# Designs tried in a protein design chat: miniprotein binders against Uroporphyrinogen decarboxylase 1, chloroplastic (HEME1). Part 11

Target 1, 365 residues: Uroporphyrinogen decarboxylase 1, chloroplastic (HEME1), of Arabidopsis thaliana (Mouse-ear cress) (q93zb6)
Amino acid sequence: SSSSSDPLLVKAAKGQAISRPPAWMMRQAGRYMAVYQKLAKKHPSFRERSENTDLIVEISLQPWQAFRPDGVIIFSDILTPLPAFGVPFDIEEVKGPVIQSPIRTEEDMKRLHPIDFEKLQFVGDSLKILRREVGEHAAVLGFVGAPWTIATYIVEGGTTRTYTVIKNMCHTAPDVLRALLSHLTKAITEYVVYQVEHGAHCIQIFDSWGGQLTPEMWERWSKPYIEEIIHAVKKRCPDTPIVFYINGNGGLLERMKGTGADVIGLDWTVDMADGRRRLGSEVSVQGNVDPAYLFSPLPALTEEIERVVKCAGPKGHILNLGHGVLVGTPEEAVAHFFETARNLDYQTLFQNHVPAEKAEPELVV
Key: E = the ipSAE of ESMFold2; O = the ipSAE of OpenDDE; V2 = 0.75 times the mean of E and O plus 0.25 times the DockQ between their complexes.

## First folded at step 5 (miniprotein)

Design Y1a (from Y1 with S18E A25R E60Y R70L R81E R82E; at its last look DockQ between E and O 0.58; V2 from the best seeds 0.00; counts 0 for: pae E 4.5 > 1.5)
Fold by OpenDDE base, look of step 5:
Structure Y1a (fold): chain B 365 residues (1-365), chain A 82 residues (1-82)
Amino acid sequence: as target 1 above (365 residues)
Amino acid sequence: STPEQVRELVREAEQLMEEVDRLVREGKYEEAIQLAQEVLRIAQEAIDIARQLGDTSLLYEAQFLILWALYLLDLAQAELEE
């Protein structure tokens, strides 16, 4: 039953009647904010910031305090659960994620174990606190990496631009790769459920590297494992919306719809009207303002927000950027984005566009 | 006029709206426009009855159907002009 008490973001994800799009931003907590920079100077390690309950809560609430978004995403990383299932990693300032011992063989697979939530208590505790702090005024967002995306880091030993090792394993060691992806699917499924049980209203799945596959390879090596996660989560947590996001997804939209996700996240390289037409009204959309517009004059940002909202239509839209907030983004532009979103009204946006000649029924609202 | 009549009109409009959305996806824009106009008619009738009854919930649902029908109508019209 759609409780009248669902956060605006959850209502939008479910395609319910609402007055305006809910808004949040990928990377809304981050280096563009002066308060984050000040905290990051005190706590220079990214893992220290992302694996301590007090710091996670403080950082996650920085956008909430400043901008009052309709979504508050937990400050974490898609790699955060890796140590909890047997994959140690480091985050270097210059290189990013480093996995010292890649998994590429059946012997390497023996290092993997079931996910240990005792090692992830800081995530659960943080979500509970965030849920309390935002109350009914926003949705708390959890998130995970998709199996293919996580497997890419594990196989490559960190960030890659070529994906040559994992793409080759599709041909040279397909059974090892399937075993890895299946293990990750189980661990990620349990981790999604864990986040929901600790207070996440909505979950975003990031297949950040899925957009680097051919459509056929994505359907073979990414999609089935995402479908398995979504199906298992929907069975255990039927009221929790799932957002599915791939950066560079313009060639994958129709395939993404088939996953059972409630919301498809669009990047800015997809026209919102085209995306909406291709996906239909059965699935909600998220996005998709280009993060670069946050550097434009505020009137141009307003016009672009209104354009995106009009292109998405009054049903099942979560206003977001097409990707994360860029470093150096003015905090004033982020404030303006959320203020603009709060001041939107679908009646005003869509009634004023009825061509007077085709409005034979006087829409006497 | 009864609240049940309004709920029946809203349900009829919702079913037709799913068909409008399908027609737009199939590239049948002329048929989509015609059916969207019927949705607008039914939704307006629902609004008028809901107002007479003072049912703010049904009024809001019917108003939302109008906004969505207008959006799909505009989307289908834009595709016929290209």
Scores: ipSAE 0.532, ipTM 0.836, lowest interface PAE 1.0, mean pLDDT 92
Fold by ESMFold2, look of step 5:
Structure Y1a (fold): chain B 365 residues (1-365), chain A 82 residues (1-82)
Amino acid sequence: as target 1 above (365 residues)
Amino acid sequence: STPEQVRELVREAEQLMEEVDRLVREGKYEEAIQLAQEVLRIAQEAIDIARQLGDTSLLYEAQFLILWALYLLDLAQAELEE
């Protein structure tokens, strides 16, 4: 039977009986909110906002205060743990993340060391506070970048449109790249466990650059390391669901299921009915309203939310966007999204699918 | 009728639903439809007994199985009728 102590989001991730889908949004805290803009003007450094406990907590709770999502994700970055295992980074105003000393050679690898949680105390402290603040009303989510994605940043020296350095390393220095990916796998595994131990109910893995690989390359250079993380985390944290999301994942869905993740996040380019059919019911899904619908008239947004939920079915669905909230999104539309989700009822949505030769069953809840 | 009887019916229905899901994934839609209809029968029996007992949690679990079976039945029917 269902565990009554788990938040709704955790129950959905495990495929348990629930009366409506939980909802949260990728990038639900951010620049679309006036309250965030005001805070960011006072604290213009992204590193300060993402590495100061009080600021992390304030930012993470802004969407909670405004919209009451079913999940509260820590305000952080997939690069945040890098200095803790020997990779300093900067955030430049125009270029974004910059890794001044990339790792491309065996000699460069000597800078790596085991992850040092003394340098990540602000993450642990923030998760504990978030857990206390939302209580049983929402799940607290932590997150990490997948080893391929983190390796891409470290090898390229920042964000890239071409991936030429790391793709060439697959051929010119494969043993160095495998060693880097293996180190990252160990560090990320420990960082997932750290976040769970400090309050996270659920962990999302982002393989942001995985969708840019052919499926064959993804199976060779990304999937095995994600499988290792998931396997290790499931042994050490058996009650913690793992959500796995890749941008542009339509060609990878069945392969992503093979990682052992509890939840597959779908982007909006995949039709939810098709995604559900391809994945089956043994794994849960997250998503996948196109974030552009938040710019539509509110009745059209309602209809699309209901369509996505009907297509996903009543088992194992976490309602979300297919990508993060866009800058310029009206706060009223975000509020409407969460209000619509809270007012959904699976019995109402699915009661009219009874075959013609059968009577509608009497339902109590 | 006892709570143990309802729990047994729910577990039987859950096991059959795993097979329905597999049949749908394998494209065996006629078999999936027939088995989903059996799940509906079992879950409806569980609902009827749970109501008589006043067991709200078992009733809720049985109702969830009805919704899941109806969803998969509708999906399989739509695929088959092409």
Scores: ipSAE 0.287, ipTM 0.752, lowest interface PAE 4.5, mean pLDDT 89
ESMFold2 (binder alone), look of step 5: mean pLDDT 82; pTM 0.767

Design e1 (from n12d with R49Y N57D Q62M; at its last look DockQ between E and O 0.70; V2 from the best seeds 0.00; counts 0 for: pae E 1.8 > 1.5, pTM E .787 < .8)
Fold by OpenDDE base, look of step 5:
Structure e1 (fold): chain B 365 residues (1-365), chain A 82 residues (1-82)
Amino acid sequence: as target 1 above (365 residues)
Amino acid sequence: SDLTQRLEELLQRFWQLVDEIFRLMREGVSPEEIQRLLDEIEKLFEEAYNIATQLGDPELAMDIEELFDYVMELLRLLQSRL
């Protein structure tokens, strides 16, 4: 039974009839906001900000207070669960995420253990508080990294541009890599369920580095593990929509549909109407305004939002950016985006698109 | 600081390059112009990332990396139109 109480975003994800698209932004809490910059100056460590309940809640609610998005995503990182299953990491000022002890061998795999949620209480507590604070007015969003994306960090020892170690392991140590991916799949599945049990209405899976694979390599090394997560989560949490997002996904859309995700996130390089044709009507779409439009004059931003919404159609659309909010984005443009989204009405947007029935010329006999 | 001011200048130049790329998407582009833009963006990124690092701001470094990835995607789109 579609509970009448589902947040607008959950209704959209499920392809239910609603009056307007729900809106949220990837990186809607971030450095572009003066309140975030002020908090980050007080708490300079990213790990401190992302692993403290009070700070997570405060940061996650900054966009909620300022803009009233239809989705409030928890402030966290895709790497946050790593220490909970035996992979310590640091965020170095220079290098970003650093994993001091990469996993590349069967011997390295012995360091992995089942996910320990006592180490992740700050995530669970934050989701409960967020669920209370937003009430029925927004969806609380949880998120995770996909197994391939997480495995890339673990194998490479941090951020990589070449993916040389993990791509090489596909050929030189495929059994070790499969074992790692299978371990991550289990840990991530449990972590998704944990987030849902603590108040996430919807989960986004980020395969951020999946777009750097060939379609064949993605189908072999990423897709099966994502399908396993989605299947397991759907079995345990049948009412929770899953959003699946890959950056640079234009070549993968038809393959992404095959994962069983309720929503496919489109990047801004995909034409929304093309994306809709390729995905079909059975899956919802998220996106996909180019983040650069937030630097454009507000009328041009309005026109682009309306264009994207019209291209997506009146069902199963979550309005978002095609990528995260960029640094230096004007807060007023973000405010305008959410205000525009709240003022949209599908009846108004689509009533004028009744094709004028070509009045057949009455043959005056 | 002088570094903060330089970073603001680099970010301003970055946005000018984004505008240039969008213009070139409409007007047409040569392979040589794409290479020039690539070289300029890589240089801008390296300098901005190094400054963010020197400022002790890892999140700013991540934000600059995301800006770079964004423009590299733009350049790939531009290149696909050749």
Scores: ipSAE 0.279, ipTM 0.733, lowest interface PAE 1.6, mean pLDDT 90
Fold by ESMFold2, look of step 5:
Structure e1 (fold): chain B 365 residues (1-365), chain A 82 residues (1-82)
Amino acid sequence: as target 1 above (365 residues)
Amino acid sequence: SDLTQRLEELLQRFWQLVDEIFRLMREGVSPEEIQRLLDEIEKLFEEAYNIATQLGDPELAMDIEELFDYVMELLRLLQSRL
């Protein structure tokens, strides 16, 4: 068959021997780039930018052209698939995403239907083009939101900081909520497989709002559905690594490992050495440079990158921020991050004798 | 524009607060200092978010919300030192 070597990022995710960590950044395409700002002025609708094949490809490749990351993630949104299974939404100036007809009752559930990939052709087409454009030089990443995170939007009708409706549903209408989460689990599973079949090398699951649950509630209302997705995807796409990330995940790491994900993404609040110890060597890690270092002098950024890589060890590490790129981040710092990563060599780094064991002031991040 | 310049000033102030929070984490703080930081952060967020709305840019508004969440987590970590 026509075959190629796996990209560096895929090798790292699988814990294979490699000479340096692959690197990419969550939100590496975005408003911090002047080229993105110019495109966004020309195409002010976020829905258009995230649902038009040519724009998706152009945006996704902007960081590739500028920085040559080891991963190219499709420009998309965790809400993008919602209309394909019966949940239309708008993007509004004040509130961001708005779901005009939330799902809160058994009757509301009747609007749901199996995911319709004819409404998502732009995702598949974009992934195929990205795969062709980067060749074997980078992994193409797809992504999804976890069922709990997606359910918060569908139940609340948009972004909220309190989650009071869905949290109350855990008690007042648990069967409706379980039915919603089960429907989402099926739809998201099919959407993951769809992205893999159309070119994605690796899939990241974001449980962006999972961190606002207590650990007990997360184990009840989020973890089982993520486990089901991962189990089904591993059967149908056994060669595809899955990365799992929760913002604010320091108290959940061992529970996240229990989902069966191949890679656990550490956020910036976790000490990498501690996270690696807690997770062990069986699972790979991603992360976790604090995005504030992109605003530091470049030598300080270099030192932090090297510290994180040394703490993660020479196996099973995908270098990333421990957060998405923040608004206002200098492009020069992002370029430096990727240049530093490309020039790392595990043999040199781990042979480079530095008295790093001296006590350092605790930053507590 | 006037709104764009004002937003740039607010973002610069967010980053100054990040630096201040890191400094205070090393030195320890009082509840009064924590409340002062909370009040300032919330006011900066409200103004920056409103500017993004006036510019008609919901994506920028979401980016500002993400920065606010980051700064609030720094403040939470400072509070845990008490």
Scores: ipSAE 0.519, ipTM 0.826, lowest interface PAE 1.8, mean pLDDT 88
ESMFold2 (binder alone), look of step 5: mean pLDDT 81; pTM 0.745

Design e2 (from n12d with T4E Q12L R49E T53L; at its last look DockQ between E and O 0.37; V2 from the best seeds 0.00; counts 0 for: pae E 3.9 > 1.5, pTM E .737 < .8)
Fold by OpenDDE base, look of step 5:
Structure e2 (fold): chain B 365 residues (1-365), chain A 82 residues (1-82)
Amino acid sequence: as target 1 above (365 residues)
Amino acid sequence: SDLEQRLEELLLRFWQLVDEIFRLMREGVSPEEIQRLLDEIEKLFEEAENIALQLGNPELAQDIEELFDYVMELLRLLQSRL
């Protein structure tokens, strides 16, 4: 039974009839906001901000307070669960995430253990607080990295532009890599369920680095593990929508549909109408306004939002950017985006698109 | 600081380059213009990353990297129109 109490975003994800698209933004909490910058100056460590309940809640609620999005995503990182299953990491000021001890061998795999949720209480507590604070007015969003994306960090020892070590392991150590991916799949599945049990209405899976694979390599090394997560989560949490997002996904859309995700996130390089045709009506779409439009004159931003919404159609659309909010984005443009989204009405947007029935010329006999 | 001011100048130039790319997507582009844009963007990001490092701001370095990835994807799209 579709509970009448589902947040607008959850209804959209499930393809239910609603009056307007729900809206949220990837990186809606971030450095473009003066309140975030002020907090980050007080708490300069990213790990301090992302691993403290009070700071997580405060940061996650900054866009809620300012803009009232239909989705409030927890402030966290895809790497946050790594220490909870035996992979310590640091965030260095220069290099970003650093994993001091990469996993590349069967011997390295012995360091991995089942996920310990005592080390992740700050995530669970934050989700409970967020669920209370937003009430029925927004969806609380959890998120995770996909096994391939997480494995890339673990194998490479941090961020990589070449993916040379993990791509090489596909050929030189495929059994080790499969074992790692299988371990991550289990840990991530439990972590998704944990987030749902603590108040996430919807989960986004980020396969951020999946777009750097060939379609064949993605189908072999990423997709099966994502399908396993989605299947396991759907079995345990059948009412929780899953959003699946890959940056640079234009070549993968039909393959992404095959994962069983309720929503496919589109990046801004995909035409929304093309994406809808390729995905069909059975899956919802998220996106996909180009983040650069937030630097455009507000009328141009309005027109682009309306264009994207019209291209997506009146069902199963979550309005978002095609990627995260860029640094330097004016807060007024973000405010305008959410205000525009709140003022949209599908009846108004689609009533004028009744094709004028070509009045057949009455043959005056 | 002088570094913060220089970074603001670089970010302004970045957005000018983005506007130029979108213009070239409409008007047409040459391979030589794409190469010029690539060279300018690489140089801009090298300087911006170096400033972010000097400022001791990892989130700023990451934000700059994402701006780089964004504009590189724009250039790829522009190049696909040749």
Scores: ipSAE 0.028, ipTM 0.536, lowest interface PAE 3.1, mean pLDDT 89
Fold by ESMFold2, look of step 5:
Parts: sequence; C-alpha cells; structure tokens
Structure e2 (fold): chain B 365 residues (1-365), chain A 82 residues (1-82)
Amino acid sequence: as target 1 above (365 residues)
Amino acid sequence: SDLEQRLEELLLRFWQLVDEIFRLMREGVSPEEIQRLLDEIEKLFEEAENIALQLGNPELAQDIEELFDYVMELLRLLQSRL
C-alpha cells in the first residue's frame, strides 16, 4: 500500500519545513458570502443548517469551492454537542442560545450523562464526506469549545455580558463548578477523538470567554481542563495537531503555551512579532491578520499579509485572521487573501536560496 | 424578507464607509469630516443590530458587532493621522 503526505496545514502545525504558510479563516463560511445567504434563506433555522449532514457539507465546502483554502473547517457550533450529554438548547429569535435548564447545583448535575455519539452522527458523517472531498488537498478541521466557555453557557442559561452567575459560583459552589468542568472535560475529550476518528486532520479548541477571566482566574478555572483535554488527545491521537485560540489573549500567551497545544492562535490585538518572541520557536502560531484589513485596498492587504508572515517566521505558521471574518467583508478581499497566501514563497520572502537541483519532486527527472 | 433586504442595504453602506475611510486616510481629513463619519457609523450600527435581533440570528448579531468594532478601529486610525 502507498502512503500520502500530510496536508500543508498539518505540516505547518508540526513545525515541518514548508515552502509557504497554509491559510484558512475562522468563519470562512458565513453570511459575507452570497451563496451562504441564499442557502440560509431556503433553510432559515440555524439548528437545521448546523445539524443536517447535507447542509453542513454544502456550507463547509462553499469557501473551498470559491477560494481553495488550505483548511476546511466543519460548519458547526460549540454548543452542538450539548444535547448529546444531557443539556438541550434552543436558539431563540431575540435571545439567541437558550439553555432552559441551567446546571448550577449538584442536583442539576444529575441530568448530565456520558456523551452519546448517536446524537452526533451528523458531525461524524459530515467530517467523513469532507475528508473524502478535500482531504488530500486541504486539512479538514474539527473544533470544540473549551470547558470554561461551555460552562458559561450551561450555568448562565445563554449568553450574557456579565457572567455573574458562574463568577459567583466560583465562590459559592466551587466543588459543583469543578465537577461540571470535569464532566465537560471528559465529554469534550471524547468529542475531539470522535472528530479525529471520523476524518478531522486537526482540531481547534476555542476558549471564547477565557479572555474575560483575569490570568489568575484563567489558570484556576480554565487552563487545567484544557491541559487535560490536550494531554488525553495527544495520547490517543498522537498525529493530530491541536490549535488553541482565546478571544482577547494578549495577557495569556505564555500561559496558553503551558497547555501543551501544538499551535497558539493569536488574536488581532497582539502584534505578531511580539507574540512570536513571547512564545518562542518551539510552538507554532496561527493568525493574525486584523480582519479590518479585508476592507482595505488589495495592495494594502497584500502588504499586511506579507508583514504578518515575515513576523511569524518561515516555520510553524498557519496564516489566518486574528478573528472571524466580519459580515460585509467583500468576497474579492477573501479571494485575494487566499491567492496571496498561495503565491507566497518563503525562499523569496526571507531571501533564502535553494539550489535549482533540489527542486520539488515534480521538477526532478 | 423585508428586514433581510434592509439589513443587506445597511451592510452595503458599511462597506462604502470602509472605502471612504481608507480614501480619507490617504488624503488627510479634518475633525469635522471624522465626526460626520462617526455619526453615520453609529446610526447604521444601531439599526443593523436591531434588525439582527428581530431576525433572531445570533450568528448575524455577532457579525454585526464585529463589523462595528472593525469600522471604529479604522476611524481611530484615521483620527491618529490628524
């Protein structure tokens, strides 16, 4: 039997020598695309769009068809697995995500059960199809929310700007909160492995609300659970890179490295040169073009992409935005971003020379 | 449908403001011109956010919030050139 090489994105995540950075974008499928808007009008329920295999695959492939990114992330949501371990949710027109039965007490905890993958077959089936469609040309990415982030939704009963219930719970019922976080850690670990087994090349962990914790609180209530996930996943899936991203992560970078993630995703508020210096060369980085630059003239966007790539260095960089694609972003700018990335050459950009006799195998006779 | 059409018109206008901000960054600008842009940005954002909430789409509401932050940061960069 013959073997194929890893996708470019996986090689970059592992710090291997490559000729250019791979690129993908957080939220690369979404309302900024006309094709997505038309599909969303036909299927107005987000739950249907994110839980129907055919729709998930169609949506996930829209940016692939238009832009040929080096990564294709499954269209899903960090809340998607919640019903599979006993936490049903809805998305209401005005309130957004609603968890009608929050978990705040030890009695509430009894509603939790081990994750049931029969309720998540649409995820596995979709990943399998995506792997078949693009797997030798691009990495298929799965993702999860970190335990703290998921716990904020489960405890608060939805999205709030204050997070007062879970923050109070840190003081008033810390053992219940630890038990919740531990249950989530186990469920999320199994869900990561499930996604890998069904086709994901790479997994991104989002701690979307981790940036709202002070560094000391993050070390207490988020980091240990992320560390446990990463440790368990690396044992069970040793070839699968893990990307770790926090919104508002400038004060946390060195602590994020301590989780053992293969790749640290930098948000847009961090200067890439400073972030790379703080993290060192032993971990890979992802990011971090400011999404604002997608609204700039194309030559300015090119210059910023090149600046970010130069600052990140020629190894261990996955080119991305430092945040998700903004609504209203011109599709032409997104196309230009990916075209620029495909046409980069580390040799030229860093003024390195490779003797002609060491050309790519397709050039050697 | 009518709300979605109105929102699409507002998002197009946000794009036009982005173009205008970048043009003004190249040409230089007065505080009066910056204040005009700020007033328009705030009005468009408030209407767009209300429409997103009426449509009951948290994905869209998040996208609108992020767009506003983007445009305000560009305006701040324009102001720094004064």
Scores: ipSAE 0.057, ipTM 0.509, lowest interface PAE 3.9, mean pLDDT 86
ESMFold2 (binder alone), look of step 5: mean pLDDT 81; pTM 0.745

Design e3 (from n12d with A48L R49E Q62F; at its last look DockQ between E and O 0.64; V2 from the best seeds 0.55)
Fold by ESMFold2, look of step 5:
Structure e3 (fold): chain B 365 residues (1-365), chain A 82 residues (1-82)
Amino acid sequence: as target 1 above (365 residues)
Amino acid sequence: SDLTQRLEELLQRFWQLVDEIFRLMREGVSPEEIQRLLDEIEKLFEELENIATQLGNPELAFDIEELFDYVMELLRLLQSRL
């Protein structure tokens, strides 16, 4: 209210004493909401919705207006900055993004240029508006994709389940791939700083496809570039926490800690008590309610939220799902999740000595 | 209308499959059951992807990929209990 202190989410990320966990959800704005579906019918182009300032702000604030999360993440895409450094893309009807001119050779690399923020003014403008709109009541989050994930899109020419082109490049053109990853590292670093300078309180790095690498390959082809981003950002933006999330990250947790991120996001398959034990108390955690619990009876959802929070401990926890919100999720369940989080009180919750056991979700049939 | 109704039916089948996987985690699983689940996932997602193609909605295609990612993570967790 009248305090000039950081938002609750920033305090949690820094491991400061707070009275309850902040909560937000990955993909909290989206097609599960009726209000989003109505807007998407009026504005059917995804590029328009993600690249027009007024639409970005309206969409980003839809979950804020409905649920009052403690974090408001900008509605954007990890591919949004690509045209700003020489990689145009389009959105096709079924397969999503298509990169018209993939980068696979040294000659292809010549199309890359330093990131041009004139092409990204809608991001900066949107972040400034979001910061003003939520005031001290929530943190504004920006985000980026990690270099490996972005390189995969650029090399494959779009989304893929096989990763065959980029994996082949690891053998046939490793120096070109390293040069691409290094260029992306520089561009992404500048884009993180840009988002912070335009209003983001906190930045999440998504290595969406990092979990598809063996740990040894991840250490070789992803981790060093993420470390470089985090090091550079912490030097230039020392007060801005960085959250780091990988899809399917159970086998990587200790390695993820080594990047220097302030917060490690746990995927839903990791038991929170185990993840906290493996990571120790020196880093904060985010997550990790299984999104399937949003399809369960509300009392079961409440029990799981409380179990996760008890397992994470009273410091250094950002409550979230361990995955993005799934299509078809009932809006009532999302509202209940946020209401439960707002009504938690660490002092009361941690006076209970018996941890809640995990309940199996009763899934919608 | 018909495609939208079919999509809802397929999403219901998706959650029935998820419930079965959770049941097998409690009761135990065999390699043959893992293969059966892989086959059922393949059939389900072939039909979901066909619906997304007919509707021409790229966000729906992305939603289907997220469901696929979720169930494959769940299946890997089940497999680890062999």
Scores: ipSAE 0.704, ipTM 0.894, lowest interface PAE 1.1, mean pLDDT 90
Fold by OpenDDE base, look of step 5:
Structure e3 (fold): chain B 365 residues (1-365), chain A 82 residues (1-82)
Amino acid sequence: as target 1 above (365 residues)
Amino acid sequence: SDLTQRLEELLQRFWQLVDEIFRLMREGVSPEEIQRLLDEIEKLFEELENIATQLGNPELAFDIEELFDYVMELLRLLQSRL
């Protein structure tokens, strides 16, 4: 049966019985690593690093080489596919991502085209190489932005703190926004399938800006398009777990469960035991150690990891941070996190919860 | 460089503010203390963004944005305990 050879992370995502939680970190490849900083000095362009196969593979494997995580996420950006469907962007040194020509009108929508995978070969080739390099020892993770999150960048013209333009379009140009979101849903669906076909074992959907919506606005403007992606992907790639993550998701958990994702990513502001109660046993959870604990003494980090793992329970947990690895995080703390995760055993962690058998009072006859 | 040293000082101040927020989560907080922290964080990040600009480091800008999102989520959590 094909299920025995699944990576530990895929087994956890599917709620299968395993000995320990698999572990990976959001931003596990990043500037906190001295090897990344050295590479980034040689290749100063983020687009160069994220759009070159050799550099993508090298960067994605830096955590693999250093820490042996159970998940190896491709080094990329959620905006990487934009040029492949007709939205050019730049990364400016100060402003971050800049979309020079925002899409706000029906006329602007004419610039969009179906996703062109010839422009994304570096992603496909990188995933194939990563799958070969990690073998059966880790899951290769692909990822995408959710339609609402990507639409926010496209409509705002880059990063925004207010979301004023896109929130206004919900009222002033709802048909244009629905058309954009529907176009993005199709492109992202094809891009997820493309990543799976090239070697991703699991896909994470980031709705990074979804947490900035009211629950009602999220249900109207984000959720339906995520449900469409997940449904389409599950139909085409039934064996691929989907992780769904929103930063600031504490108010959205029950709604996130409705998307059909196999795993809900929790941020660090959610109590893991509350998250488990709210989500139930039918969906797996990812997370959710506060990234700040990586700056704490290693014993305190160990205790927090164990607390989170115990709160999540012995099935359907992917150990992660509740957010990305922060800049300045000690590499030794990241190493300790993964070492701690590898040394966890669910039998040991949960053995002491033998319910005290109520000693039936011996009926003294 | 003087800018790199100032960046390190500001990042150190950021972590001190994070520690203060975690302390206030344990000890209790007033609305006035939250407002003080907000004002201090806004000033800190304005200076961090300006240094990132002067250093011409796009990755530093992304890292600063992530630190901002992190501390704002902390403040939201602290505010929810009022």
Scores: ipSAE 0.345, ipTM 0.753, lowest interface PAE 1.4, mean pLDDT 90
ESMFold2 (binder alone), look of step 5: mean pLDDT 89; pTM 0.864

